# Designs tried in a protein design chat: VHH binders against q96fz2. Part 34

Target 1, 269 residues: q96fz2
Amino acid sequence: CGRTSCHLPRDVLTRACAYQDRRGQQRLPEWRDPDKYCPSYNKSPQSNSPVLLSRLHFEKDADSSERIIAPMRWGLVPSWFKESDPSKLQFNTTNCRSDTVMEKRSFKVPLGKGRRCVVLADGFYEWQRCQGTNQRQPYFIYFPQIKTEKSGSIGAADSPENWEKVWDNWRLLTMAGIFDCWEPPEGGDVLYSYTIITVDSCKGLSDIHHRMPAILDGEEAVSKWLDFGEVSTQEALKLIHPTENITFHAVSSVVNNSRNNTPECLAPV
Below, E stands for the ipSAE of ESMFold2; O stands for the ipSAE of OpenDDE; V2 stands for 0.75 times the mean of E and O plus 0.25 times the DockQ between their complexes.

## First folded at step 1 (VHH)

Design n2 (framework vhh_ozoralizumab_d1)
Fold by ESMFold2-Fast, scan of step 1:
Formats: sequence, C-alpha cells, structure tokens
Structure n2 (fold): chain B 269 residues (1-269), chain A 123 residues (1-123)
Amino acid sequence: as target 1 above (269 residues)
Amino acid sequence: EVQLVESGGGLVQPGGSLRLSCAASGFTFSSYSMYWVRQAPGKGLEWVSEISSSGSTIKYPDSVKGRFTISRDNAKNTLYLQMNSLRPEDTAVYYCARGDYEYDFWSGEFDYRGQGTLVTVSS
C-alpha cells in the first residue's frame, strides 16, 4: 500500500470513527494535533495521515479501550534512529510485511511496546499491470459502502454525481499499523510515524495486485488491535490476514501524480 | 541524482546464457524494490522480474519463470539478472527500474529507468 485517499473534513472523519469503549459507552475519539490533519484524495509516503490509537499511550492509568485520533507521518522512523534528519533513514518503512514483522528490529521493538495503531483512509490505490505496455491501470480499493437513501451499495456503475453524496456516511478503511516515537537528538517535538502491515492479496483482488494492506474488518478486530493493555502482541497478530470484504473500481491516470488532489482521483471511469 | 546503469548485454545463440548487472547510485538502494523490464523491437515494455528491497520476495511472469533469476547485492548497490536457456523471443533492450514503493504495492509507472542494455538471441 503506497497511496491512499483521506479527504474527509475533520468533523466528518471524527463522526465516522464513532465507537464503543469496553463498558459499552458510545464515544468519539479525542484529537491530538488536529491542525496537522491535511485532507487529500492522493496521500503518499512522508505525508501525515490520521490514525487511531489507545488513550493509554498518552495517559497513565487511562482505559486502554478509549481511543485517540492523531495525524502521524507515513513512514516509520525508529525510536533508536540517531541522525537529526528523518529523511536520511537508510530503508523504506512505508510498509511492513506480516511474514517478517518479528524479524525486523524497526517493527519488533515498537510492537513489543504495544505501539499498534489503525490507519484511516477513504480507500487505497493500486496499479494493475497491462500486458504489452508500460501503462498501468489504477484502481481505488475500499470497503463496500451502503447507500443510506436507496439501501444499495455504491460501486463502479454509480455516476460521478452519486459519488459526491456518499461521504457523509462513508465507511472508512481501517488498516493495521505499527507506530513509533522518535525524539530529535537536538531537541524539538516528538515525531510520531507509522507503517502499514501488508499481507498476500485476497482472491477478489488478485487480478489487480498480489499484495494488500492488513485490513481490520469490523469493530471487534479494530478494538482488539488497538487495546494493547488487554491484548498481547501474539493475540493481536492473529488479526493480520487477507480479507475478502473489499471492492474496487478503475480510476483515471490523474491519480498517478501525487500532486493531483481532486475528486477526479477516485471517480469511476 | 538517481542513476541506473545496465551492463552485460550482447549477442548470444539460442540456449545460451547471459548475466545482466545494474549499478545504482544517487539513492539508498537497499530501501527500494527493483525491477527488470524489457522492450522487444516494435513492442511495448514487458516486466521480466521483481525483487523486494530486502530480497525476500521475488516474482516472474510465466514467460521467463524457471529460466531467469533476479538477485541483488545491497552492499554493492547492484541488481542482477541471470538469464539461462535464452530464446530468440527474449531479444530486447533490458532496463533496470526502481520501484516507487515497497515491493508489496506498485504505484504507477516506474519511478526511474536506466538507459538499457541490448540482448540479441540469434545464430
């Protein structure tokens, strides 16, 4: 996963993240650094994206089932990184393969500290190889969506006009992530950064690409991944597997350039 | 700036072997997935092989599977393609290409491509 859309205004995004804590109480996640949230139809690595994480990471004795929403840098900078400039990191941490997560110090150490997060997006983009050409067909990939007014699901057959109206009730894609906290050696604010865990693609996605993000399908999976106070690393990793509950449609090549940030990036073609 | 320099191409007879090399500079080679792609005369680009940044994940199309082997040496910033049992239809300019993201997800066209090295399989 190397390109996402996360364009919802802050208030719409917050309502889309409504949840129940361990006691069954309805809640909205509390924001940290909301001014760092930059909505975009075309998010690339090194940009900030909103993630959910347990309140217990910030408050001693907090209920570990309560959630914070915070913008974090895409591209994990390990806590042990000793250079002054994170862009000088020697390896790409945009994604973390599920099969090697316990072998890599950059990921194993924050996992051991319970630094699990849920990466939020409207959906992600993937580029399908086209035989006999250097052209690739981009696709927007997302959870099936319910049309609240017509009781149908949204899809590729829907007009662009209908796509403008779906965002108020959009089901956000929830991807399993690992984050870390890096303190600049010369002082300054702590940098929070994340990676997205990846798995083999599901049957439905295999014709587009052979890999996919580890998607946490439903509130039970999301809650267990976030709740590092009650759910061990070993138990949480059992949630990391391909999912079939996904849909997609082809999009315009406008999305290829990460500087393009318009609704055309995800509109069906 | 980013630079990829291919070498090792040449004229070989059917059934022969060649080893291509790609010397990378101007970026942290070990952080990028790498690709070999080729372009036969009068045809479009065809992907030949992929290798993840660590070397742990490797993929081939059916047309070269079992005959070609991709490998990398991150300490030397070098990508390799060992080509065995070459066929006339393998005749093409071979390009070393840098991936945009980790091997798991390809985003768009190649981020950067070298100048290429010509491989001709003919008697």
Scores: ipSAE 0.006, ipTM 0.198, lowest interface PAE 9.7, mean pLDDT 84
Fold by OpenDDE, second read of step 2:
Structure n2 (fold): chain B 269 residues (1-269), chain A 123 residues (1-123)
Amino acid sequence: as target 1 above (269 residues)
Amino acid sequence: EVQLVESGGGLVQPGGSLRLSCAASGFTFSSYSMYWVRQAPGKGLEWVSEISSSGSTIKYPDSVKGRFTISRDNAKNTLYLQMNSLRPEDTAVYYCARGDYEYDFWSGEFDYRGQGTLVTVSS
C-alpha cells in the first residue's frame, strides 16, 4: 500500500471514529496535534495521516480502551535512527510485511512495546498491471458501504449534496499499523511515525495486486489491536490476515500524480 | 549489509546531460529489479525508471521517456541512469532503489534505496 485517501473534514472524521469503550460508553477519540491533519484524496508516504492509538500511550493509568486520534508520518522512523533527516533511511518503512514483522528490528521493537495503531483512510489505491501494456489501471479499494436509500453509490453522487451525504456516513478503512517515536538528534519535537502491515491479497483483490494492507474489520478487531494493555502481541498478530470484505472500482489516472488532490482521484471511471 | 551508493549528480544547464551511477553491494545484484526514483524539493517520491534483473524489461514514466536511459552491469554490480535533455523540473535528489519482491513503482514498494545524489538543473 503506497497511496491512500483521507479527505474527510476533521469533525466528520472524528464522528466516523466513534466507539464504545470497555464500559460500553459511547466515545469520540480525542485529538492529539489536530493541526497536523491535512485532508487529502491522495496521501503518499512521508505525509501525515490520522491514526488511532490507545490513550495509555500518553497517560499513565489511562483506560487502555480509550482511543486517541493523531496525525503521524507515514513511514516508520525507528527510535534508534541517528541521522537528522528521516528521509535518509535506507530501507522502506512504508509497509511492514506480516510474515517478517518479528524479524525486523525496526518493527519488532515498537510492536513489543505495544505501539500498535489503526491507520485511517477512506480507502487505498492499487495499480493493476495490464498484461502486454505499460499501462497500469488504478483502483480505489475500500470497505463496502451501507446503501442507505438516500445515499447513492459513490458513482451516483451527481450532486455536491449527494456527495456530502455519502461521506457523512462513510465507513473508514481501518488498517493495522505499528508506530514508533523518534527523537531528533539535534533536538526538537518527537516524531511519531507509522508503518502499515501488509499481507497477501485476498482472492477478490488478487487480480489487481498480490499484496494488501492488513485490514481490521469491525470494532472488536480494532479494539483488540489498539488495546496493548490487555491484548498481547501474540494475540494481536492473530488479527493480521487478508479479508474479503472489500470492494473496489477503477479510477482515473489522475491519482497517479501525488500532487493531485481532488475528488476525481477516487471517482469511478 | 545491503548498500546502494549513488554518484554522478551535480549542477547542469537546461538541455544538458548527466550520467548517474549506483554501486550495489551486500546482495546478489543480478537477482533484483532495480529502480531510479527521485524526490524534488517539497514533492513526494517519483518513479523515474525500472529495469528487470536481466535487463530485458525496461520502463519509464512519460515524464522522462525519450530522455532518460536506464541500464545495468551485473558483472560490476552497477546501475546507471543516462539523463539527456535535462529540464529544470528534473531537479531532485535521485535514488537508486532495489525492488521488493514484485515491486510496484506506483506504490513505492522498493526495499532499499541509497542516500541519493543531487541533480540540479538551472540556467
Scores: ipSAE 0.022, ipTM 0.486, lowest interface PAE 3.7, mean pLDDT 89

Design n3 (framework vhh_ozoralizumab_d1; at its last look DockQ between E and O 0.38; V2 from the best seeds 0.00; counts 0 for: pae E 12.3 > 2)
Fold by ESMFold2-Fast, scan of step 1:
Structure n3 (fold): chain B 269 residues (1-269), chain A 122 residues (1-122)
Amino acid sequence: as target 1 above (269 residues)
Amino acid sequence: EVQLVESGGGLVQPGGSLRLSCAASGFTFSSYSMYWVRQAPGKGLEWVSEISSSGSTIKYPDSVKGRFTISRDNAKNTLYLQMNSLRPEDTAVYYCAREYDDSGYYWEFDYRGQGTLVTVSS
C-alpha cells in the first residue's frame, strides 16, 4: 500500500470516526495538531495522514479506550534515528510486513511500547500489471458502502455524480499501523510517523496485487488494536490478517501522478 | 544488505538463445515477487517479466511472450530468464529487480542489480 485517498473535510472526517469508549459513552476523537491535516485524493508516503491512537499515549492516567486523532508522517522514523533530517533514512518504512514485524528493530521496538494506530483513508490505490503491456491499471479499493437510494455498495456501475453525494456517510477504511516518536537531535517538536502493516492479498484482490494492508474490519477490531493498555502485543497481532470485506473499481491514469489531487483520481472508468 | 547480481548476457546471433541468472542475497528471496526489466539504447525501462514469490503467477508483455520464460529457485535464491528466438530489438541491458516492499507504486521495484548486456547482432 503506497497511495491513499483521504479527502474529507476535517469536520466530516471527525464525525466519521464517532466511537464508544469502554464505558459505552459515545465520543468523537479529540484532535491533535488539526492544522496539519491536508485532505487529498492522492496521498503519498512522506505526506501527513490522519491516524487514530489511544489517549493514553499522551496522558499518563487517561482511559486507554479513549481516542486521539492526529496527522502523522507516512513513513516511520524510528526513535533511535540519530541523523538530523528524517528524509535521510536509508530504508523504506512506508509498509511493514506482518510476517517480519517482530524481526525488524524499526517496528518491533515501537510495537513493544504499544505504539499501535489506525490509519484512516477513503480507500487506497493499487496498480495491476496487465498482460501484454508495460502499463499498469490503477484501482481504488475501499470498504463496501451502504447507499440510501438502492441496495448494495457503490461501485463502477454508479455515475460520477453519485460519488459526490456519498461522502457524508462514507465508511472510512481503517488500516492497522505502527507509529514511533522521533526527537530531533537539534531540538524542535517530536515527529510522529507511521507505517501500514501489510498482509498477503485476499482472494478478491489477488488479481490486482499480491499484498494488501491489514484492514481492521469493524469497531471491535479497531478498539482492540488501539487499546494498548488492555490488549497485549500478542493479542493485538491476532487481528492482523487478510480480509475479504473489500471492494474496488478501476480508475484513470490521472492518479499515477501524486501531484494530481482531484475527484477524477478515484472516479470509476 | 540487499544484493542482486545478474549474469549470462553476451553477444548472440538473431534466432539464438541466452539464459540470464540473478543471484539474490541479503533478504528472504522466497517472500518477494521478482522482475526482469530491460533498457534498450536510447529508451526507457521496459518490464520484461514478473514472477510471484511462490512462482505461481507469471506475466509477460506481448513483445516477449512465447519466447522468454521467467523462473525462480527459492532454495538457491536465484531468478532466471530463458530467452529464445532472440531478435535485434531485444538488445538491451537486462536488470534483475526486487518488488517494492508491498507497494502498488506506478514503478514497483526498490532494488535492481547492475545489469547484464545482451547484444543481438544481425
Scores: ipSAE 0.079, ipTM 0.484, lowest interface PAE 5.9, mean pLDDT 87
Fold by ESMFold2, look of step 3:
Structure n3 (fold): chain B 269 residues (1-269), chain A 122 residues (1-122)
Amino acid sequence: as target 1 above (269 residues)
Amino acid sequence: EVQLVESGGGLVQPGGSLRLSCAASGFTFSSYSMYWVRQAPGKGLEWVSEISSSGSTIKYPDSVKGRFTISRDNAKNTLYLQMNSLRPEDTAVYYCAREYDDSGYYWEFDYRGQGTLVTVSS
């Protein structure tokens, strides 16, 4: 997983993240650093994308079931990193394999501190290598969405739902992540950065790519992954597995160039 | 510069065995999961085996399971593939690869060397 779409305006994204806390109270996540949110159909590593995390990471006595939403850098920079330039990391931290997460200090240490997050996207892109060629076919991959209620009965609406209505009701993809906090040696703002946990692909995606992000399917999974105050690392890792509850469609090669930020990036071909 | 140098290929009769090696340099070998992939003539790349950084997790596709064994020696920065009960269908150029999960236009597995040719024929 190295490319996502997360294009919704901040208010629409926030409403899509409505949740209930442990006591059943309806809430929206509270933003941190909202000015760093840069919506795009075509997000790549090193860019900021919104993640959910427990309020307890920011407020000592907070209810750990309450959620903060914050943009974080894609590509985890470990807190122990000593150089001034994160590009000098000698390994790629865009993704973290679930089967080796406890073998790699860059991921094991923040995970042990409860630094779990939910990475938000419209969906993600993967490239299928075609046999006998260097060409790759990109696909956009996302949760199944509730389609318009055109049932075929007499009186079905003449107009399809507009593009805005589709996205106003979009079920955001919720991927399990680990984050860390790095203090630059020269001072300045603490850098929050994340990695996306990956698993073996489900059968439905295996022809496209052999790995997929660990998807948290449903509010119970999301709540347990975020709530490091009540859910141990050992229990949280049981949430990390492939899912078949996923759909996809082929897209044009417009998405190949990460500078292209248009709806065409995810449009079906 | 990251380098992966494959060796140990050759000509072998069906049912024979070969052991491939991959010498790694330019990165912290013990921090990466490693793979063997192969490319048969006129075909695409096929994943053949995977081993975690510590060696504790090992995976194979059904096509080679029970015949191939991946291993690593982190002290020597070397990856191995023991291939037994070889079949003509195993004829390919074999490459070792480093973990790189990022997708995009790029190849998923990081850094392919020149590979080592394995030919299985009478």
Scores: ipSAE 0.000, ipTM 0.221, lowest interface PAE 12.3, mean pLDDT 84
Fold by OpenDDE, look of step 3:
Structure n3 (fold): chain B 269 residues (1-269), chain A 122 residues (1-122)
Amino acid sequence: as target 1 above (269 residues)
Amino acid sequence: EVQLVESGGGLVQPGGSLRLSCAASGFTFSSYSMYWVRQAPGKGLEWVSEISSSGSTIKYPDSVKGRFTISRDNAKNTLYLQMNSLRPEDTAVYYCAREYDDSGYYWEFDYRGQGTLVTVSS
């Protein structure tokens, strides 16, 4: 996964992340560093995106089922990295392969520390190679949305009002991630960064791309992945597999340029 | 300088066997997933085999599964491809390739050797 959409306003995003704690109480995740949240229809690696993580990562003795929402840098910077510039990393950490996660120190170590997160997105983009041409068709891939009588298909949002209605009840894509904390050698703020775990594509996506992000489908999967206090690494990794519970539509080439940040990026063509 | 040097190619009859080797230098070989890829005359590059940095994860396409075996010796900085039950359609230049991002998501290689020719013919 090399491109996502996460464009919802902060308040809408927060509401979309409502959850029940272990006691069954309805909660909203608390924000950490909300000012770093930059909504965009076109998120690329090295940008900040919101992730969910357990409160236990920040507070001792916290309920590990409680969730924090925080913008983190896409592209994991290992804690052991000694250079002053994260761009000097010699390997790509945008994604982590599920089958080799335990072979790579950069991912194994933070995972062993319970540094699991859920990466939030409207959806992600993938490009299909066109047979006979060097052209690639982009697709927007996301959870199936509940058709409410009032909420037209993304394609029917001809009016600003309809557009808002579509996104007010949007089910966010929840992808499994690993994050790490890096302290710059020269001092400064601790950098939180993440990688998206990838798996082999489900049958439905196999014609578009051979790999897909590990999607955590449902509140139970999300909760278990986040709750490193109660759920072991071994148990958590059982949640990492392809899912067929996705839909997609073709989008315009507007998304090809990472500088484009408009609704046209994810609009069906 | 990163170098990959393939060897072991040649002419073989259908049903025969060859063992390819790739000598790696100029980088920490044990830190990278390695691939064998091949290019037949008039065809594009085809993935043939994958092995993770530790050797714990191995993958093959259906076209070579059960016939080819990839392995590595990290102490010797060497990649191997044992090819058994060779077929005429296996005729190609075989390349050793280093994965660019270790993600396997895009199957991108940053370095590839000069290749070794394998010809399967009666």
Scores: ipSAE 0.026, ipTM 0.499, lowest interface PAE 3.4, mean pLDDT 90
OpenDDE, second read of step 2: ipSAE 0.025; ipTM 0.525
ESMFold2 (binder alone), look of step 3: mean pLDDT 80; pTM 0.802

Design n4 (framework vhh_ozoralizumab_d1)
Fold by ESMFold2-Fast, scan of step 1:
Formats: structure tokens, sequence, C-alpha cells
Structure n4 (fold): chain B 269 residues (1-269), chain A 122 residues (1-122)
């Protein structure tokens, strides 16, 4: 997974993340660095994306089931990295394979510290290799959405007339991530950065791409992944597997250029 | 911030030659595979060439093989595309792109630069 859409205005995004804590109390996640949130239809690695993480990461003795929402850099910079410039990192940390996560120091160390996060997106993009050509067909991939009745009929989420109306009730894609905190050796602000865990593609997506992000389907899975105070690394990793509860549609080549940031990027062709 | 700045495009007669350059900054250029991709007016992106981080592995599609040569200068953080025997069908905006190594190769044709226009016309 190397390209997402996360375009919702901050207030809409916040409401879409409403949740219950361990005591059953209804809550909205509390923002950290909200000014760093940059909505876009076409998010690439090294840009900031919003993630959910446990409040316990920031406050000693906080309830580990309470959530913070914060923008983080896509592309994990390990806490042990000793160079002054993150661009000197010798390997790409945009994605982390589920099968080797406990073998790679860059991921094993933060995972051992409970640094699990949920990466938020409208959906993600993948490029299908077309037989007989070097060109690829892009697809927008997202959770099934609730159908809405407009103009006297039931509309699909991918209908142009219904897209404007469904964003207020859009079910965000929730992907399992690992984050780390890096302190620049020369001084400066702590950098929070994340990677998206990946798994083998499900049957429904296998014709598009052979890999997919580890999707956390539903609040129970999201809560267990985030709650590092009560859920061990071993138990949390049981949540990491392919899911079939996903849908997609083909999109135009407009999305191919990461500089294009318009609704056309995810509109059906 | 990753920055890629393409240059060297222009108008050329069929059979002519052009050399494109891509100046890279904001990342460790020598650690990434690099790509040239192109987009003809009203069409999708087409992969043109790829080169490994060390320069030892180079690939081309049949449409440009034998006419185009990709190269890189890691000391100068610059990627090149030498285009010979140009044809009207080579008319396109040419972009350089950085590979996202790691788990899988999903953004090899993602142009991060503004592109440079190549027009092949009599």
Amino acid sequence: as target 1 above (269 residues)
Amino acid sequence: EVQLVESGGGLVQPGGSLRLSCAASGFTFSSYSMYWVRQAPGKGLEWVSEISSSGSTIKYPDSVKGRFTISRDNAKNTLYLQMNSLRPEDTAVYYCARDYEGDYYESWFDPRGQGTLVTVSS
C-alpha cells in the first residue's frame, strides 16, 4: 500500500472516529497537532496522514482504551536511527511485511514498546498490471459503504451523484500500523512516523495486486490493536490477516500523478 | 520533501535525439531504483525505463528498446534518458519517478516531478 485518499475535513474525520472506551463511555478522539493535518485525495509516502493511537503513549497512567488522533509521517524512522537526516535511512519503511515484522529491528523494537496505531484513510489505491502492456489500471479500494436513497432510488457509494452526500457518513478504512518516535541528534522536534503492515491479498483483490494492507475490520479489532496496555503484542498480531470485507472500482489515470489532488482521483470510470 | 525536476524536453524532428535529465533532492538518491515514465496527451502513463540503485540492472519495454538509454550519476543525484531515433509516437510529457522499495513495488510509475514535454513533429 503506497497511495491513499484521506480528504475529509478535520471535523468530519473526527466524528467518523467516534468510539467507546473500556467503560462504555462515548468519546471522540482528542487531537494532537491538528494543524499538521493536510487532507488530500492522493496521499503518498513521506506525507502526513492521521492515525489513531492510545492516550497512554502521551500521559502516564492514562486509560489505555482512550484514543488520540495525530498526523504522522508515512515512512517509519526508527528511534535508534543515528544519522541527522531521515532521508539517509538505507531501507524503505513505507510498508512492513506481517511475516517478518518480529525479525526486523526497525519494527520489532517499536512493536515491543506497544507503538501500535490505526492508519486512517477514505481508501487506498492499487495498480493492476494489464496483460500484454506495461501500463497499469488504478483502482480505489475501500470498505463497503451504506447505500443511500437519493432521487427516489438506492444509490451506490461510487455513484457521482451520491459521493457528495456519503462523505458525512463514510466508513473510514482502518489499517494496522506501527509507529516510532525519533529524536533528531542535533536537536529539534520529535518526529512521529509510521508504517502500514501488509499481508497477502485476499481472494477478492488477488486479480488487482498480490499484497494488501492489514485491515482492522470493526471497532473490536481496532480497540484491541490500539490498547497496548491490556493487549499483548502476541495477541494483537492475531488481528493481522487478509480480509474479504472490501470493495473497489476502477479510477482514471489522473491518480497516477501524486500531485493531482481532486475528487477525480477516486471517481469511478 | 522529495523533489524531482525534469528538464531537456523540446521540439525535435522525427529521427532526432534528445537527452532528458532529472535532478533529485530530499532523499538518498543512490539507495533507490529510478524510472522514466511518459504520458501522451489524453492517454495514461506508460513505463519507459527503469534502473537499479547501483545502475547494474536496466530494463526497457520493446517500444523503446534499442533507441533509449537510461543512466544515472549517483554523485550528482541525477537521472538521465538519452532518446535516439525519435518517432511522432514518442510525443509525451516525460516524468522521472522514484521506486518505493520495501514490501512491494507499487509506485514505480508515480511521477513526483512536473515533467518535461517532448514533441516529435515534422
Scores: ipSAE 0.014, ipTM 0.249, lowest interface PAE 8.1, mean pLDDT 84

Design n5 (framework vhh_ozoralizumab_d1)
Fold by ESMFold2-Fast, scan of step 1:
Structure n5 (fold): chain B 269 residues (1-269), chain A 122 residues (1-122)
Amino acid sequence: as target 1 above (269 residues)
Amino acid sequence: EVQLVESGGGLVQPGGSLRLSCAASGFTFSSYSMYWVRQAPGKGLEWVSEISSSGSTIKYPDSVKGRFTISRDNAKNTLYLQMNSLRPEDTAVYYCARDSEDYYWGTEFDYRGQGTLVTVSS
């Protein structure tokens, strides 16, 4: 849970996030800082990724069911951090374990302020430890996708051309996140940064890795996680658990180097 | 509750040796890569060594290679750092740290202990 793909062009990503507000009105999320969105097949911590969050975080009295989409830095910088350079933070905030989220001040405080977000990705990568060697086998892990016109469901047997065609209707992975707002002590723009909540792996992923991101499967779960105006912290945390509704395939070692940003990173091998 | 408890630090003369231990509890120790990192007074964290979950892959920076040896005992949930030929610049608080993710290069950690102070001085 420390590497993702989020490569869709901004307009395709926006349409993939179409949703209904609490009145049943169809909407697209409204962008903040769209120019900071950088599509990539290989996103690592400290890079920006798009997240969904409630409009109520930015506008007092806004409908808490309405959504903003914004790029945020991966790696939560707590609001109380006093150094001028966030990269000097002494502990890793890329992920937040679900079992200790209420015990750690860095996560408990923003969670208490309703700073819940949904982290968007095409999918995420994990490295399976190979016994007897120091090699690891990378896998691309994502929601099951709907069938296209002739090819049926996508999978490892499909050609790279078929994978390119599927992106217009791709079901984005929706991961539960917590964000915080940090004001640089020497002045400058407020930094929005996030962490991904992690849980024990489901049975389907246990042979690849023993942990997985907390995935919000379906619009009801996504809506409840985002709606901090109506859903308490205690109720929202009930959404945080392993899920079996996930699929994966092995990918090449090209993905290992985070500087590689090509479709080969997620193509089946 | 994840706990990492370091021990074995102390005051030693240049050229001396120390062995650090880290007792891990509250998680499946054998499933995680582990690190030793250190922080000298007034400086940032510096990576000292890493070891894969099985112990088969071990790495050091040039500053300690040939002098320090990392090892682990998965049956006892314990991580070790054998430090030989200690130098004044090795003076630091030494932390045991757990890898946050199962990355190919395993470079980041999510938990560290309270630390143990190593002072190398005449």
Scores: ipSAE 0.011, ipTM 0.201, lowest interface PAE 9.3, mean pLDDT 85

Design n6 (framework vhh_ozoralizumab_d1)
Fold by ESMFold2-Fast, scan of step 1:
Structure n6 (fold): chain B 269 residues (1-269), chain A 122 residues (1-122)
Amino acid sequence: as target 1 above (269 residues)
Amino acid sequence: EVQLVESGGGLVQPGGSLRLSCAASGFTFSSYSMYWVRQAPGKGLEWVSEISSSGSTIKYPDSVKGRFTISRDNAKNTLYLQMNSLRPEDTAVYYCARVEDYGSEWYDFDYRGQGTLVTVSS
C-alpha cells in the first residue's frame, strides 16, 4: 500500500472516528497537532496522515482505551536512527510485512513499546498489472459503504452538492499501523512516523494486486489493536490477516501523479 | 554494501533539460528492476519512472510521459534519467531506487540513494 485518499475536513473526520471507551462512554478522539493535518485525495509516502492511537502514549496514567488522533509522517523513522536528517534513511519503511514484523529491528522495537496505531483513509489505491495489456489500471479500494438518506453513491455524484453527500456518512478505512518516535540528535520537535502492516491479498483483490494493507474490520478489532495497556503484542498480532470485506472500482490515470489532488482521483471511470 | 549514488542535478530554467545518473554498486545491477522517484519540497514521494532488469519494459506516469526518458547501462552499472521540457513542478530531490521482490510496487523499494536536487526556476 503506497497511495491513499484522506480528504475529509478535520471536523468531519473527527465525527467519523466516534467510539466507545472501555466503560461504554461515547467519545470523539482528541487531536494532537491538528494544524499538521492536510486533507488530500492522493497521499503518498513521506506525507502526513491521521492515525488513531491510545491516550496512554501521552499521559502516564490515562485509560488505555481512550483515543488520540494525530497526523504522523508515512514512513517510519526508527527511534534508534542516529543521523540528523530522517530523509537520509536509505531503507524503505512505508510498509511492514506481517510475516517478518517481529524479525525487523525497525518494527519489533516500537511494537515492544506498544506503539500500535490505526491509519485512517477514505480508501487506498492500487495499480493492476496485467501481462496481457502491458499497462496498469488504477483502482480505488475501500470498505463497503452503507447507503443512507444523506449519502449518495460515488457513481451518482455529478455535482459538488452530491459529492458532499457521499462523504457525510463515509466509513473510513482502518489499517493496522506501527509508529515510532524519533528525537533529532541536534534538537527540535519529536517526529512521529508510521508504517502500514501488509498481508497477502484476499481472494477478492487478487486480480488487482498480490498484497494488501492489514485492515481492522470493525470497532472490536480497532479497539484491541489500539489498547496496548490491556492487549499484548502477541494477542494484537492475531488481528493481522487479509479481509474479504472490501470493495473497489477503476479510476482514471489522474491519480497516477501524486501531485494531483482532486475528486477525479477517486471517481469511477 | 548496496550503494546507489545519484548525480546530475542542478538549477535549470523552465523548458530546460538535465540528465541524471545513478551509479550502482554492491549488487548484481543487471538482475534488478530500477526506479526513479522524487520528493518535492513539503510533499511525499512520487514515482517518476521504472525500467526492467533487461531494459525491455519501461513505464512512466502521465505527469512525465513524453518528457522524461529512463535508460540503463548494465555493463557500467548505471541508471539514467533524461529530463526534457522541465517545469517548475518538476522541482524535487530525485532518488534512484532498487526493488527486490518480483511484482513489488515502486513504494516497496528496498534501497535508495541520497538523492540529487533538481530546481526548475527562473
Scores: ipSAE 0.013, ipTM 0.451, lowest interface PAE 7.5, mean pLDDT 87

Design n7 (framework vhh_ozoralizumab_d1)
Fold by ESMFold2-Fast, scan of step 1:
Structure n7 (fold): chain B 269 residues (1-269), chain A 122 residues (1-122)
Amino acid sequence: as target 1 above (269 residues)
Amino acid sequence: EVQLVESGGGLVQPGGSLRLSCAASGFTFSSYSMYWVRQAPGKGLEWVSEISSSGSTIKYPDSVKGRFTISRDNAKNTLYLQMNSLRPEDTAVYYCAREEYYDLWSDAFDIRGQGTLVTVSS
């Protein structure tokens, strides 16, 4: 996974993340650095994306089932990185393979500290290597959406008004991530950055790409992944596997250039 | 250090067969998806085949589908490409490449070796 869409306005995104804590109390995640959230139809590595993480990472004695939502840089910068400029990290930390996560120091160390997060997106993009050509066909991949008389679907949106209704109750894609905290050697603010865990593609996506993000399907999986105070690393890793509960449609080549940031990026062709 | 060493290329007549090998070292081979890519004289890189880390997902472009077979031996850290019914247009330097998940659109295969030359001519 190397490209996502996360375009919802902050208030809509926050409501889409409504959840229940361990005590059964209904909650919205509390924002950290909300001004750093930049909605986009075309998010590439090095940009900030919203993630969910346990409140216990920031507040001593907090209930580990309570959630914070925070923008983090896509592309994990390990805590041990010695350069002053994190953009100079040469390693590909955009994705973290599930089968080697416990062998790679860059990922094993933050995972051991409970630094699990859920990466939020409208969906993600993959480029299919097509038969008979060296060109690639982009696809937008996302959770199946609940259809209502009021909300509609992406393919049925005919106007800006109908387009807005598609997103009112959109089920966000929830991907398993690992984050780390990097302190600049020369001083300055701590950088929070994440990687998306990847798994072998499911049967339904195998014709598009051989790998997929580890998707946490449903609130039980999301809660267990985030709750590092009660769920061990070993137990959490049991949630990391391919899922068939996914849908997709082909999109235009407009999405290829990460500078293009319009609804056309995810519109069906 | 990551090393990928291709071998098995050579001169073959149209309709002939060759088997290419790629010896991998310096990383956990069984954890990476692998690719064969080729570069014909004066042309750009062309994707030829891909195989997932477990070997369960395999893909080919139409130009080689039915003629080429990719396989891997994770116990030996070796990737293979069996090429049958070779055509003059298959003439190229063949590289094995490790997966690069930075951005599939970037076309940045992790190519480490010098490749192996396949010439299909009478």
Scores: ipSAE 0.000, ipTM 0.191, lowest interface PAE 12.7, mean pLDDT 85

